# Miniprotein binders against Ferredoxin--NADP reductase, part 21

Target 1, 346 residues: Ferredoxin--NADP reductase, of Oenococcus oeni (q04hb6)
Amino acid sequence: MDNEIFDIAIIGAGPAGLFAQFYAGLRELKTALIEATPRIGGQITALYPEKTILDVAGFLGISGRDLVNELKLQTDLVDSKTFLNSEVTNLKKIASHFEIEINHHASFLAKSVIIASGNGSFSPRKIDVPGSSEAEQSGMLTYLLPGLSEVADKDFAVVGGGNTAVDYAVELIDHDCHVSLIHRRDNFRAMESSVTKLKNSRRTNFLTPMKITGLSPKKEKLEIELQSVPDGAVKRVSVDRLIGGFGFTASSRTINQWEEFPEQFNQGFLTNEAQMTSIAGIFAIGDASIYPGKSDLIATAFGEAPTAINQAVNYFDPDRGGPQHSTSLNKKEVFKHDRIKSRYNS

## First folded at step 4 (miniprotein)

Design s50 (from a25 with T6W R8T V19T)
Fold by ESMFold2-Fast, scan of step 4:
Structure s50 (fold): chain B 346 residues (1-346), chain A 93 residues (1-93)
Amino acid sequence: as target 1 above (346 residues)
Amino acid sequence: SEVTIWVTIEKDGKTIEYTFTVKSLEEFKLLLEFILWLIKLENPKRVEIEIRAESPELARKLAEIAKRIFEEAGFTEIEVRQEGNTVIVRAEK
């Protein structure tokens, strides 16, 4: 970028960061979207590209992959600059600007910062029993859903009691799979409607309360050894694949080493209703942010993004005033995009 | 062994820019997968890749791989230009 100064540096190219970049583009702001991985989509791309998402307004069910695709196409309605494979290794304040250090080398300046990095890097919470390493190496034990186009009539086991496991099981039965759901308790800490759907399905077999005590890959099938929690009785089942649904652990990675590090609570950056952190000029949105009454939904992050962008403008350019994008858009090339110009209604 | 790559996509009058720093062949492979995904998703009329490597030979090698990707993606007009350690590959449909 040579000596270019950005209006806003957005850290993290998950759904929150992508929508923030799009909205900033509508306001004709110069932004840098910075992502530590070589891909966009954040947690969605990394963890559940095949999952059907039901709680994003405007979509009557959409896969994680298709949601990221739609967000990308929307962002492409405006000019954009994205840095990939680029970890923010330090954040400093220099006079009225922030210096953003990337990969311990190159740096550039921004007038404000929006943290949209989610909970940092994600690692699955893993099963540690005899045979688990061999099962994972063979591909018979995974922590993400497989591609769902050719799994009909296959037998899966899913282990876990939270939303991750329940959501995996729902996706599998919706793609005509048979699912054995394994959990140490008879109750699940998951969306009640999803659990009810599984209980009402003939494709779901509940193996509760049971724990996994061993895994044995055999030819094209995985043998799972189960132990009943109340009495220790042993049972064995054979499946095509086991999916661990214990959720993921997030690490703060490099952000804890930043010179300008905003206050955190419960691994999120504390913000007020304007998405402002404890450090003036630094904002946080999506799963990276926390405030009283926050709902951890993609839909919530979409509302937070415009708020953070508009408040960042108020911070570095208070004379610009509030958003004028609706009037501006009527005169912009954005409305000339092929999808928007279409007169066809199906 | 550090290489900087800039990718520019033009679609419906807008310019979309990506900057990558890659330090290994594994990272370069992931970048290639991302570029193929972008081309499939956006179906752009024009794509440009600028590669700045530590040697002219490495830049040329990486540019050959990029050219092959554009050919697989259906681009018919591909131009390669080199200036020292920097190589630019432009592709149009």
Scores: ipSAE 0.236, ipTM 0.717, lowest interface PAE 3.6, mean pLDDT 82

Design s51 (from a25 with I16L V19Y T21I L30Y L41M)
Fold by ESMFold2-Fast, scan of step 4:
Structure s51 (fold): chain B 346 residues (1-346), chain A 93 residues (1-93)
Amino acid sequence: as target 1 above (346 residues)
Amino acid sequence: SEVTITVRIEKDGKTLEYYFIVKSLEEFKYLLEFILWLIKMENPKRVEIEIRAESPELARKLAEIAKRIFEEAGFTEIEVRQEGNTVIVRAEK
């Protein structure tokens, strides 16, 4: 790693970063994809893997999880290295290269950098009551929706009063689950149509105004202790799983500690039309980037990725020609892949 | 205490490499889920895991867990090699 010089280091394995890795591979560039969390997919995997996405071209409707799976299959067609659970803790310029520091100890060199970290790392806001740590360790308390293919007729509790909790509850009842919605107030700060849908559903039980005071994992069920906010009366309910829907908090950005830190506006890195930041050789794409007229869509990030890759090449190797015409791919091993082979063969 | 894990999957004559830094049992469990997801999605013929731990005993324990996962995923040829704090588990089907 210390002896390997990459052409491009891509920071963030969300959809923008994954597509950038794929496109860089098609150009036969040595690329490192670096992700702070132990999983790929960025915000999609972290926040809404089961949500149906309607505004990615080429798909009638696709779940977040399936979109990430498709992007990963594309990256499998090219040579690249992926570093997971790896936070970029410093970025500095050494002569003609950038030194990328990982987790305050490991480092390697790259000729250019693409920031694709989205809106930074996010962590769920957690429940802190007796038994919550044990419930989380057992898998009975989570902060994301479960896989929805085998949850029909199961009992879930969702706790929270905002859009996160309400959206979770709506998704669960749409998959034939029974949901107990717990909130400390009788009103919700969420889209009115979603709350109305839950109120009109026989699958929803409102446990409001109530707060959770304890959790007890048992062999097959989680016992939740509730206390009525007005009078302190105690009630206990048993569910298959509790989902915390308090939303997410941005983790401290180690990016702010980088020796080479590009200029920001509204928490995004300012870029020009080449996706280059205020620091030559450092680019930004997807939700990490901002420029006049930008649309905050996954589809926009897919267009930004090739631009950033091609402009990074122009930066560190200006004598290298532009990208290969698409017909040249007919000569590459990518067409030997079984999925592509079966699609295009008679 | 830090464990470094490298996962290598052979696909269409190429090697896909994933590098993990694992600091806790919770992170290790997520790594195992990720490996199962990779195997289910790609159905690779050959997978290799290289585990570098603080002690030979910890490396061996983690390698035993990885071996069980490969067995559950349908791999029939599993080889384990250890050199000090490093264990390599190679699985083929």
Scores: ipSAE 0.289, ipTM 0.734, lowest interface PAE 3.2, mean pLDDT 82

Design s52 (from a25 with I16M V19W T21I L30F K40R I88T)
Fold by ESMFold2-Fast, scan of step 4:
Structure s52 (fold): chain B 346 residues (1-346), chain A 93 residues (1-93)
Amino acid sequence: as target 1 above (346 residues)
Amino acid sequence: SEVTITVRIEKDGKTMEYWFIVKSLEEFKFLLEFILWLIRLENPKRVEIEIRAESPELARKLAEIAKRIFEEAGFTEIEVRQEGNTVTVRAEK
């Protein structure tokens, strides 16, 4: 590792980073894909592996888990190097190269860097009331949706007022669950159509404006103590599970200590249309990037990845030129791959 | 102490290489689960894992766990080679 120089270091093995690694491989570039956790898939693997994703082109609905599996299988067509359980603890510029430090101990060189770390590691914003730790340990309080295949006719409570809580509630009623939606205000900061759907459903009970003041796990059910915000009146409800929908907090402590730290706006790295940050040779894609008119979609990240790869090449090897026409990127040898030849050649 | 692990999977003339550092037995088990997921997903004929530890004894212990996992994953030919603090496990089917 010590003497190996990469063309591109890609930080983060979420969907943006995985696709960037694949596309770079099609261009025969030597890349290092670096991931702080021991798994790939980023936010998808961590937060919603069972969620059906509807807005990724080329798929008529696909689960998060299956999308990550398909992205990984694309790398079978190229040579790839991936560093797992590897946190980028420093980024320095040395002459014409960048030095990437891993876990405060190891380092290697790359000609360019693509930041694809999403919003960093995600931790759910947690409820802190008497009994919350016990409820979480018992599995009766979670911050992610359960597996949805066996939840029909179960009673769920969802607490929160934003898109996370409202989306959780919609998903649950679409799987024949009963949902008590708890929020301290009468209004929700969520998509109006989703809120309307919940209001029109006989499966939804609105517990607003109310706050949770205690949780008590019982043998088969979770007892939730609620207090009315206006007058303090206490009410208790019993559910199979409580789901906290307060959203997630990104952790980026290490990134803030990099010697080469690009400019940020609203917790994302500012980029131009070439996906280049404020530091020449450092690019950002996916949820790690921000620019005027950006849409925070997986599909958007897939378009950003080839742009960043091609512009990184223009940065460190301007005489190499761009890729050939899109159809020319297909190598005849890739059709020897078992999955491709069995699907399309026989 | 820290253990460095390198995994190589070859498929249709292309090489997929994974490098990682683990600080505990729990982290090592997470990485074995990741490797098992890769084996199930990609169905490779050959997998090579190299374990570099702080002592020959620790390297041997970790290699024994890896060998057992590969056996459970259906590999029929498993070769284990040790050179000091480094153990290489090569699995074929």
Scores: ipSAE 0.474, ipTM 0.838, lowest interface PAE 2.6, mean pLDDT 83

Design s53 (from a25 with T15K V19Y L30Y L41A L58E I88T)
Fold by ESMFold2-Fast, scan of step 4:
Structure s53 (fold): chain B 346 residues (1-346), chain A 93 residues (1-93)
Amino acid sequence: as target 1 above (346 residues)
Amino acid sequence: SEVTITVRIEKDGKKIEYYFTVKSLEEFKYLLEFILWLIKAENPKRVEIEIRAESPEEARKLAEIAKRIFEEAGFTEIEVRQEGNTVTVRAEK
């Protein structure tokens, strides 16, 4: 990689970044996909691998893990270079190029940059009550769904009032678990159909309005101390596991320290219809981007990725010509893929 | 100590490359889980891992771990070569 100049540095290996890498490969661009965590898939792989995603076009429901796997298989059709456990700690403009600093070391130059980091670094919002650290260390308190095979007839508690908690509860009852849903209010800020499904299920017990005041790990079960919000009455319940569904805190601290830091609005990078930020040659896609009328969906990011790639090319090499489309990929190489062969029998 | 790792995979005529930097043995083990996932899920015919460490002994130790992972994944032809602080492990099915 020494002294290599990339056409595009793509920051973030979530769904948006993975699709951008694939599309750039179809255009035979030299790209670096850079991911701060040791895994591809970004937020989805780390936080929601088992969550069923309903709003990605072309899939009749797909888990986060399977979606990332499908994106990986597409990427395998093209040449790719991916940097993992690699935090972009600075971005500088040097003459006509951008210097990408990884883990506090200047690493390479790129003609353009696409920010696809989602909400940046993220961490679960944690429960802070007596016993919570011990519960987490024992594995009885988690912030992600467990593996969903062989959890049938187990007792889970989920705490939280938003889509994260409600979605966790729905997945658990769909896998034959019993769920105690704990929330400080009697109202949930989540999709109405999901809440209705939970209310109509005999596997769901609503512990609302209640707050958690203590956790006591036992050999086989976790004891949860609950306090009624209106009158302070104490109740205890015993479950196999507690899942915190408070959502996640995004951290963009490292990005805020970049020498080339594009203008933000509400923690997203402002872009125009070309996905270009306030800094020429720097683009943003997916949840990292914001513009009037934006929908925060994975499907939206998939449309933004080709636009950003093509506009980046227009920025650094306007005479390169029009974009290659999927049919420009070498047909012989595409038909070598086992999955395509099994479907089309060519 | 800082260790730089490069993984090169050849699949269906395409080159897939991964680059990592690790600061601890714990980080290396988490990355090995990803390498195991790549080897099992993608079933590549040829894989090469290049480990650049701060000492020859550290490089050798990490290469031994990588070799075992490739053996567990079913690679039958594994070659290890060391040049100073750099160790390359090449595996083929």
Scores: ipSAE 0.514, ipTM 0.831, lowest interface PAE 2.3, mean pLDDT 81

Design s54 (from a25 with Y18W V19F T21V L30M L38V L41M)
Fold by ESMFold2-Fast, scan of step 4:
Structure s54 (fold): chain B 346 residues (1-346), chain A 93 residues (1-93)
Amino acid sequence: as target 1 above (346 residues)
Amino acid sequence: SEVTITVRIEKDGKTIEWFFVVKSLEEFKMLLEFILWVIKMENPKRVEIEIRAESPELARKLAEIAKRIFEEAGFTEIEVRQEGNTVIVRAEK
């Protein structure tokens, strides 16, 4: 571990953390971006790399994977230090600095901390019926969307009643798949426009109210046994794949063991409008943070990141002053980047 | 046993550094996949990987794996330098 003193330690390399690192770099701050997993992108990479995201400003529509790629390209415009496979196992305050412990052994110092860890590690909520283990082992039952370039005209079943299941079904029909949507109730707790789109599509078959009672993998198809909730009638359907859309369970166990552990509300760190937690010098952004009126969107996290960075500077270096307007930033070196150079040369 | 890996990429006068603590061959391969993804995305002219292992033999074996991956990624000039438990692999194209 490098024994340098950082201006800011950013915990979590999801979209919020990546953008915070980039913005800090534009301000010429020395940051450590610390990620527990060997990958960047957080929940986007883990849960929905193939999902088309519509609510990030500046993009008509972009896949999760491509969004992470774009965020990485931005960080590459500035000097950056990223620690992967590096779990923050303790956070301790020593006088005017924070000591960050990595993997129970290594440590370094930072003047401030930004928690951008989302909701921790993710595990899918699984189906537990006869045959489900065999179906998962064969690849016919998954909990994430498959690669969408090669699924046209295939038959999928999606099971679940929330946004996860409905979003999966919408992505599949937008890629010319046929979807049987299975839910134990006749209503969905999901975005109204998405449910309406599915109801108006000839590619969607609603199997509601029904529950899955068994799965049988066959040579190239999965047989699903369904039972009607009202009358117990049994029905069987055959599909290419079943996708479980019950959502995911997050774990933040390690964070709860920190010596400096900020106050939480409803599983998020409570912040004020400066993104400051209950502990001076510790900030939280993205899905790790909560405050009145917060929207859990990637776009919201992008606004929170610059606020947290600028307020962290106010905390450890109050005489430095605020950032210059974005058009005043020195972009001389940025114009040398291949993509940006081509935009200004054409 | 703990293996520490440092990856350094220079592009347009900027320095991008990653530091990894790797506890298994599985994690090492996941890390190399990530490095390959970055290489494909940024298309850098030079990449340096420093491997610090608990034995010189392990460092050499891991460096050989990294060398093969750089060769498959299209790098034609690959230099390997060893000093005790530390091996540095430099790749240029």
Scores: ipSAE 0.016, ipTM 0.551, lowest interface PAE 7.2, mean pLDDT 81

Design s55 (from a25 with I16F V19Y T21V L30W L38V L41E)
Fold by ESMFold2-Fast, scan of step 4:
Structure s55 (fold): chain B 346 residues (1-346), chain A 93 residues (1-93)
Amino acid sequence: as target 1 above (346 residues)
Amino acid sequence: SEVTITVRIEKDGKTFEYYFVVKSLEEFKWLLEFILWVIKEENPKRVEIEIRAESPELARKLAEIAKRIFEEAGFTEIEVRQEGNTVIVRAEK
């Protein structure tokens, strides 16, 4: 049979979801890790890949990118199945299982579900102007940061006035890009230090107060038509790519369409001490979860993941028991990994 | 229809499977960059990529890019099998 029943469907491949997948693998559980975007790492990969993270235990400062990479390599110690660019469009209960619908087309069954989608399944707020559909289809208009290794000295435009746009612009200039920052107002609703950094950079050009009125993909470049908000004066600029930084809506449409939709408070799923939501068999961890006394830290999510995994097992297989006093992973196989082997041979 | 790609990587008795719905050439590049990074970090014995595209020509074009990347990554045994809109590239070393 090609159709496989998973022990746990994990929704969201941010740090919480990646660690949950790894820990589930240590317990020899069959999991599906499902990510709505084309890349692992969630918000960290999309918005903050080069930001130095100081509050993850065991690292004296680590970039978002390196943290995601370490989590991925950790998962490589166990079997894994990951679905990318795969939005969970429905969740319903069928007898003793949950049916997970992906992209309105595919579905499979899981004995339990862990929601690890951050502050919501992300859908970018899109530009709607003449030519925007064609620009997006050509890849010249995107709503997520591109791969940053090969973008040095390219010309980007970023449009938006909030933290998303400002953070995108900061990451781009930190990777030696030139950025035209477009916003309808002269003021940004973003971290003041980030705005100051952009103002002090020779790589940033402020196109404010201006709005985009049209997009025209040309050979190798995107032409952006801008209109001054106060007086309607028209200006055109040519860039390699435009990034829409209007932020992300939680996929209220998709999540609200789930037949099994757990109770929320302040945009998070309410959980008890077992990380279980209002619906038995559905758990939530990381920024997707809320409970009294919760701290919104990556480190907190790392503690929540094993709890949710172990409690999911208690839900669908109460006789299996808790985790072993040592990892169930074959320690000899762990020592075969070059990085671990090097440490133990030094 | 959508282009779908399945990647299977095998190392030290473990299997890493990735299922992708690809909507643009840029997303395909991100996928290849990710897979190349995994190959560089893990040095796996076997990698398989299955591409299901909208046309046989597109499937073949994408598979040729994948084959080239595997060759550059040091795989010596590369097999390509095409059946209509589906191409499978298997690489071993």
Scores: ipSAE 0.626, ipTM 0.883, lowest interface PAE 1.7, mean pLDDT 84

Design s7 (from a25 with T6E V19I T21L)
Fold by ESMFold2-Fast, scan of step 4:
Structure s7 (fold): chain B 346 residues (1-346), chain A 93 residues (1-93)
Amino acid sequence: as target 1 above (346 residues)
Amino acid sequence: SEVTIEVRIEKDGKTIEYIFLVKSLEEFKLLLEFILWLIKLENPKRVEIEIRAESPELARKLAEIAKRIFEEAGFTEIEVRQEGNTVIVRAEK
């Protein structure tokens, strides 16, 4: 166990957690950012790194990957300490502090905690048919979009009937791929405009109503066995890759086992407008939090992060006073930064 | 058996630290991918990796892999220091 006491333990390195780490650094707080996976970016990195995001202020459209890159570069302006591949397996209150347990080992104490873990770890809902394990091991069956710079004129199959599958198919045809869209029903539970776009595209082949009954890797291609739902007729198609678009299941088992577990409503931790949970000293932000009138946007999480940081300070050090804002960070070191220097000199 | 790997980057007077707990070869591969992404994104002039393993031999093997990655990334000054089960690799451009 680390003998030094942190001011704030931030759980989850998604966009909310990254911005919280940055803002805490501007306030010169000693923080630990703790992430269960070996990557930063949370849901963005896991689910839609290639998707164009239109609703983050300050960007005229940005990919998920580029947004995570920008958030990381922003945190480089402050001192930071991040634990990766590190799951918070218990929170326990000891006198005026919280003991943070990582991977079933007591690790350190913190004066306050901010939960920024989204809805926990995500795992894809998987296809379970003969050959699916082999197809996944070969890289021919995946559950995320590939890098889109080298996919033009490739043949993809996407299986699923919801927004995940339809969005994958739209992104692929927008990058000049050919897509076979497989679904058990003739209708899709997805945005009508996206489905209409796919129906109007010569790059889309609808294989509905059909189910996958087998997968076979063959040299350079994946062979998919399909069965018609109404009459059982069998069809085989050959593609470069199959993408499963059934969505993802959130795992919150570890959080549910914490000794200090805040009150939940509808899968989120209840907070007030100060981002405070039912447990004094524990806060929640981003998709981990819920309150009346909350908007489920990345931009909303960015506003919640500084609120939670400032309220955590009020909790453990009420005499410290309010923040001195980042817009007054006019240090010589900041102006030496290549990107800021370049814009200043332009 | 767990290996602890700490990555440290200094930039413009700030210290950026990452700590990994690695339990398998697959997790070590993901850590290497993260380090390569970090080097590409930040283009740091100096990087330090501290590896704490269950044996001196394992620490040395992992450090050699880290050294090779730094060489391929263009670092010209690489120092390796070992103290029992701990190896520190320092790389500069």
Scores: ipSAE 0.621, ipTM 0.884, lowest interface PAE 1.6, mean pLDDT 83

Design s8 (from a25 with T6S V19W T21V)
Fold by ESMFold2-Fast, scan of step 4:
Structure s8 (fold): chain B 346 residues (1-346), chain A 93 residues (1-93)
Amino acid sequence: as target 1 above (346 residues)
Amino acid sequence: SEVTISVRIEKDGKTIEYWFVVKSLEEFKLLLEFILWLIKLENPKRVEIEIRAESPELARKLAEIAKRIFEEAGFTEIEVRQEGNTVIVRAEK
């Protein structure tokens, strides 16, 4: 860390934060991009680098990994400074600036802050029954899909009734696995087309309405004890692996300790149409933000980032005005970039 | 207990900087994975790593690991400079 004052501190290096860093660079702003983990890409890198994303404008279909790669290459067009493995442990307002504390030790000043941390650190909602901790320790109970290249003809159980569980089951049958789908009700709170696909598949066995009451690792398989919800009848099934599909909870523990803590609603920071939170000079974008009509899409975050950057400039330098039609980049420099050269020279 | 690492990459007249605090060997390995990904993605001609540790011996050992990673990534000119608890590794190709 240095003693220089940044124009903007951007918290979180997911897609929203990366695009905000890039756009700020086009406006020749000095920014610090701060990421709690040792990697960029946020939830995409952590949870679904191999999945095809269909709803990001400008890409016909792109893997999570390739999307993060493209966002990083875009930031290469500007000067950037990124702090990795760096958790913002406090935000404090000092006169017209914000003091950003990292890892309870170092701090620096910024004229404004953009929160782009998504929903924070994600932890799975876990099964708590006799034998569950032993099953998890042995690898027989997990909360994420395994590597899918070598799972053909294996027997999986998936437990849960929402989109997480249904999507896991669909991926598994698409990779030639057999899936026992366990849910405490006989209806699912998931996309109807996905549920229909599972019902029409010979690879899916519905164990509903049933709840898990125990797990027993045996030599080669996991034995799952099930109890019928209506009458309490007990059934046991044996599978190679159980996947818990209850979804994930976000941790905001560190953020809740900030001296300057913006108002929240339903895990997100409330913002107005300028992406400004309840604290003047602090903005939020992407999944960290919430406002009437909010859509939790990567594409939405890309639109929010320029708005937040431009409004942050209006906050700390109101006489600077809005962005110019032309970019701040030298056109010759832009055309020297490998990917841009191809567009104009091939 | 903490090691500070900064990485500087220059490409087409732009400066890209990363700063890390590493508390374990496991975290150091994850950051090396990130650096290797950046080298593959950005194909920089020059990369500079500065390691500040709690002892000269630890700084030197971490720098040796970084040097091997650069060699595996195809850098042919690697310079190591040590000043007490700080080691700078510069790699060119």
Scores: ipSAE 0.555, ipTM 0.861, lowest interface PAE 2.2, mean pLDDT 83

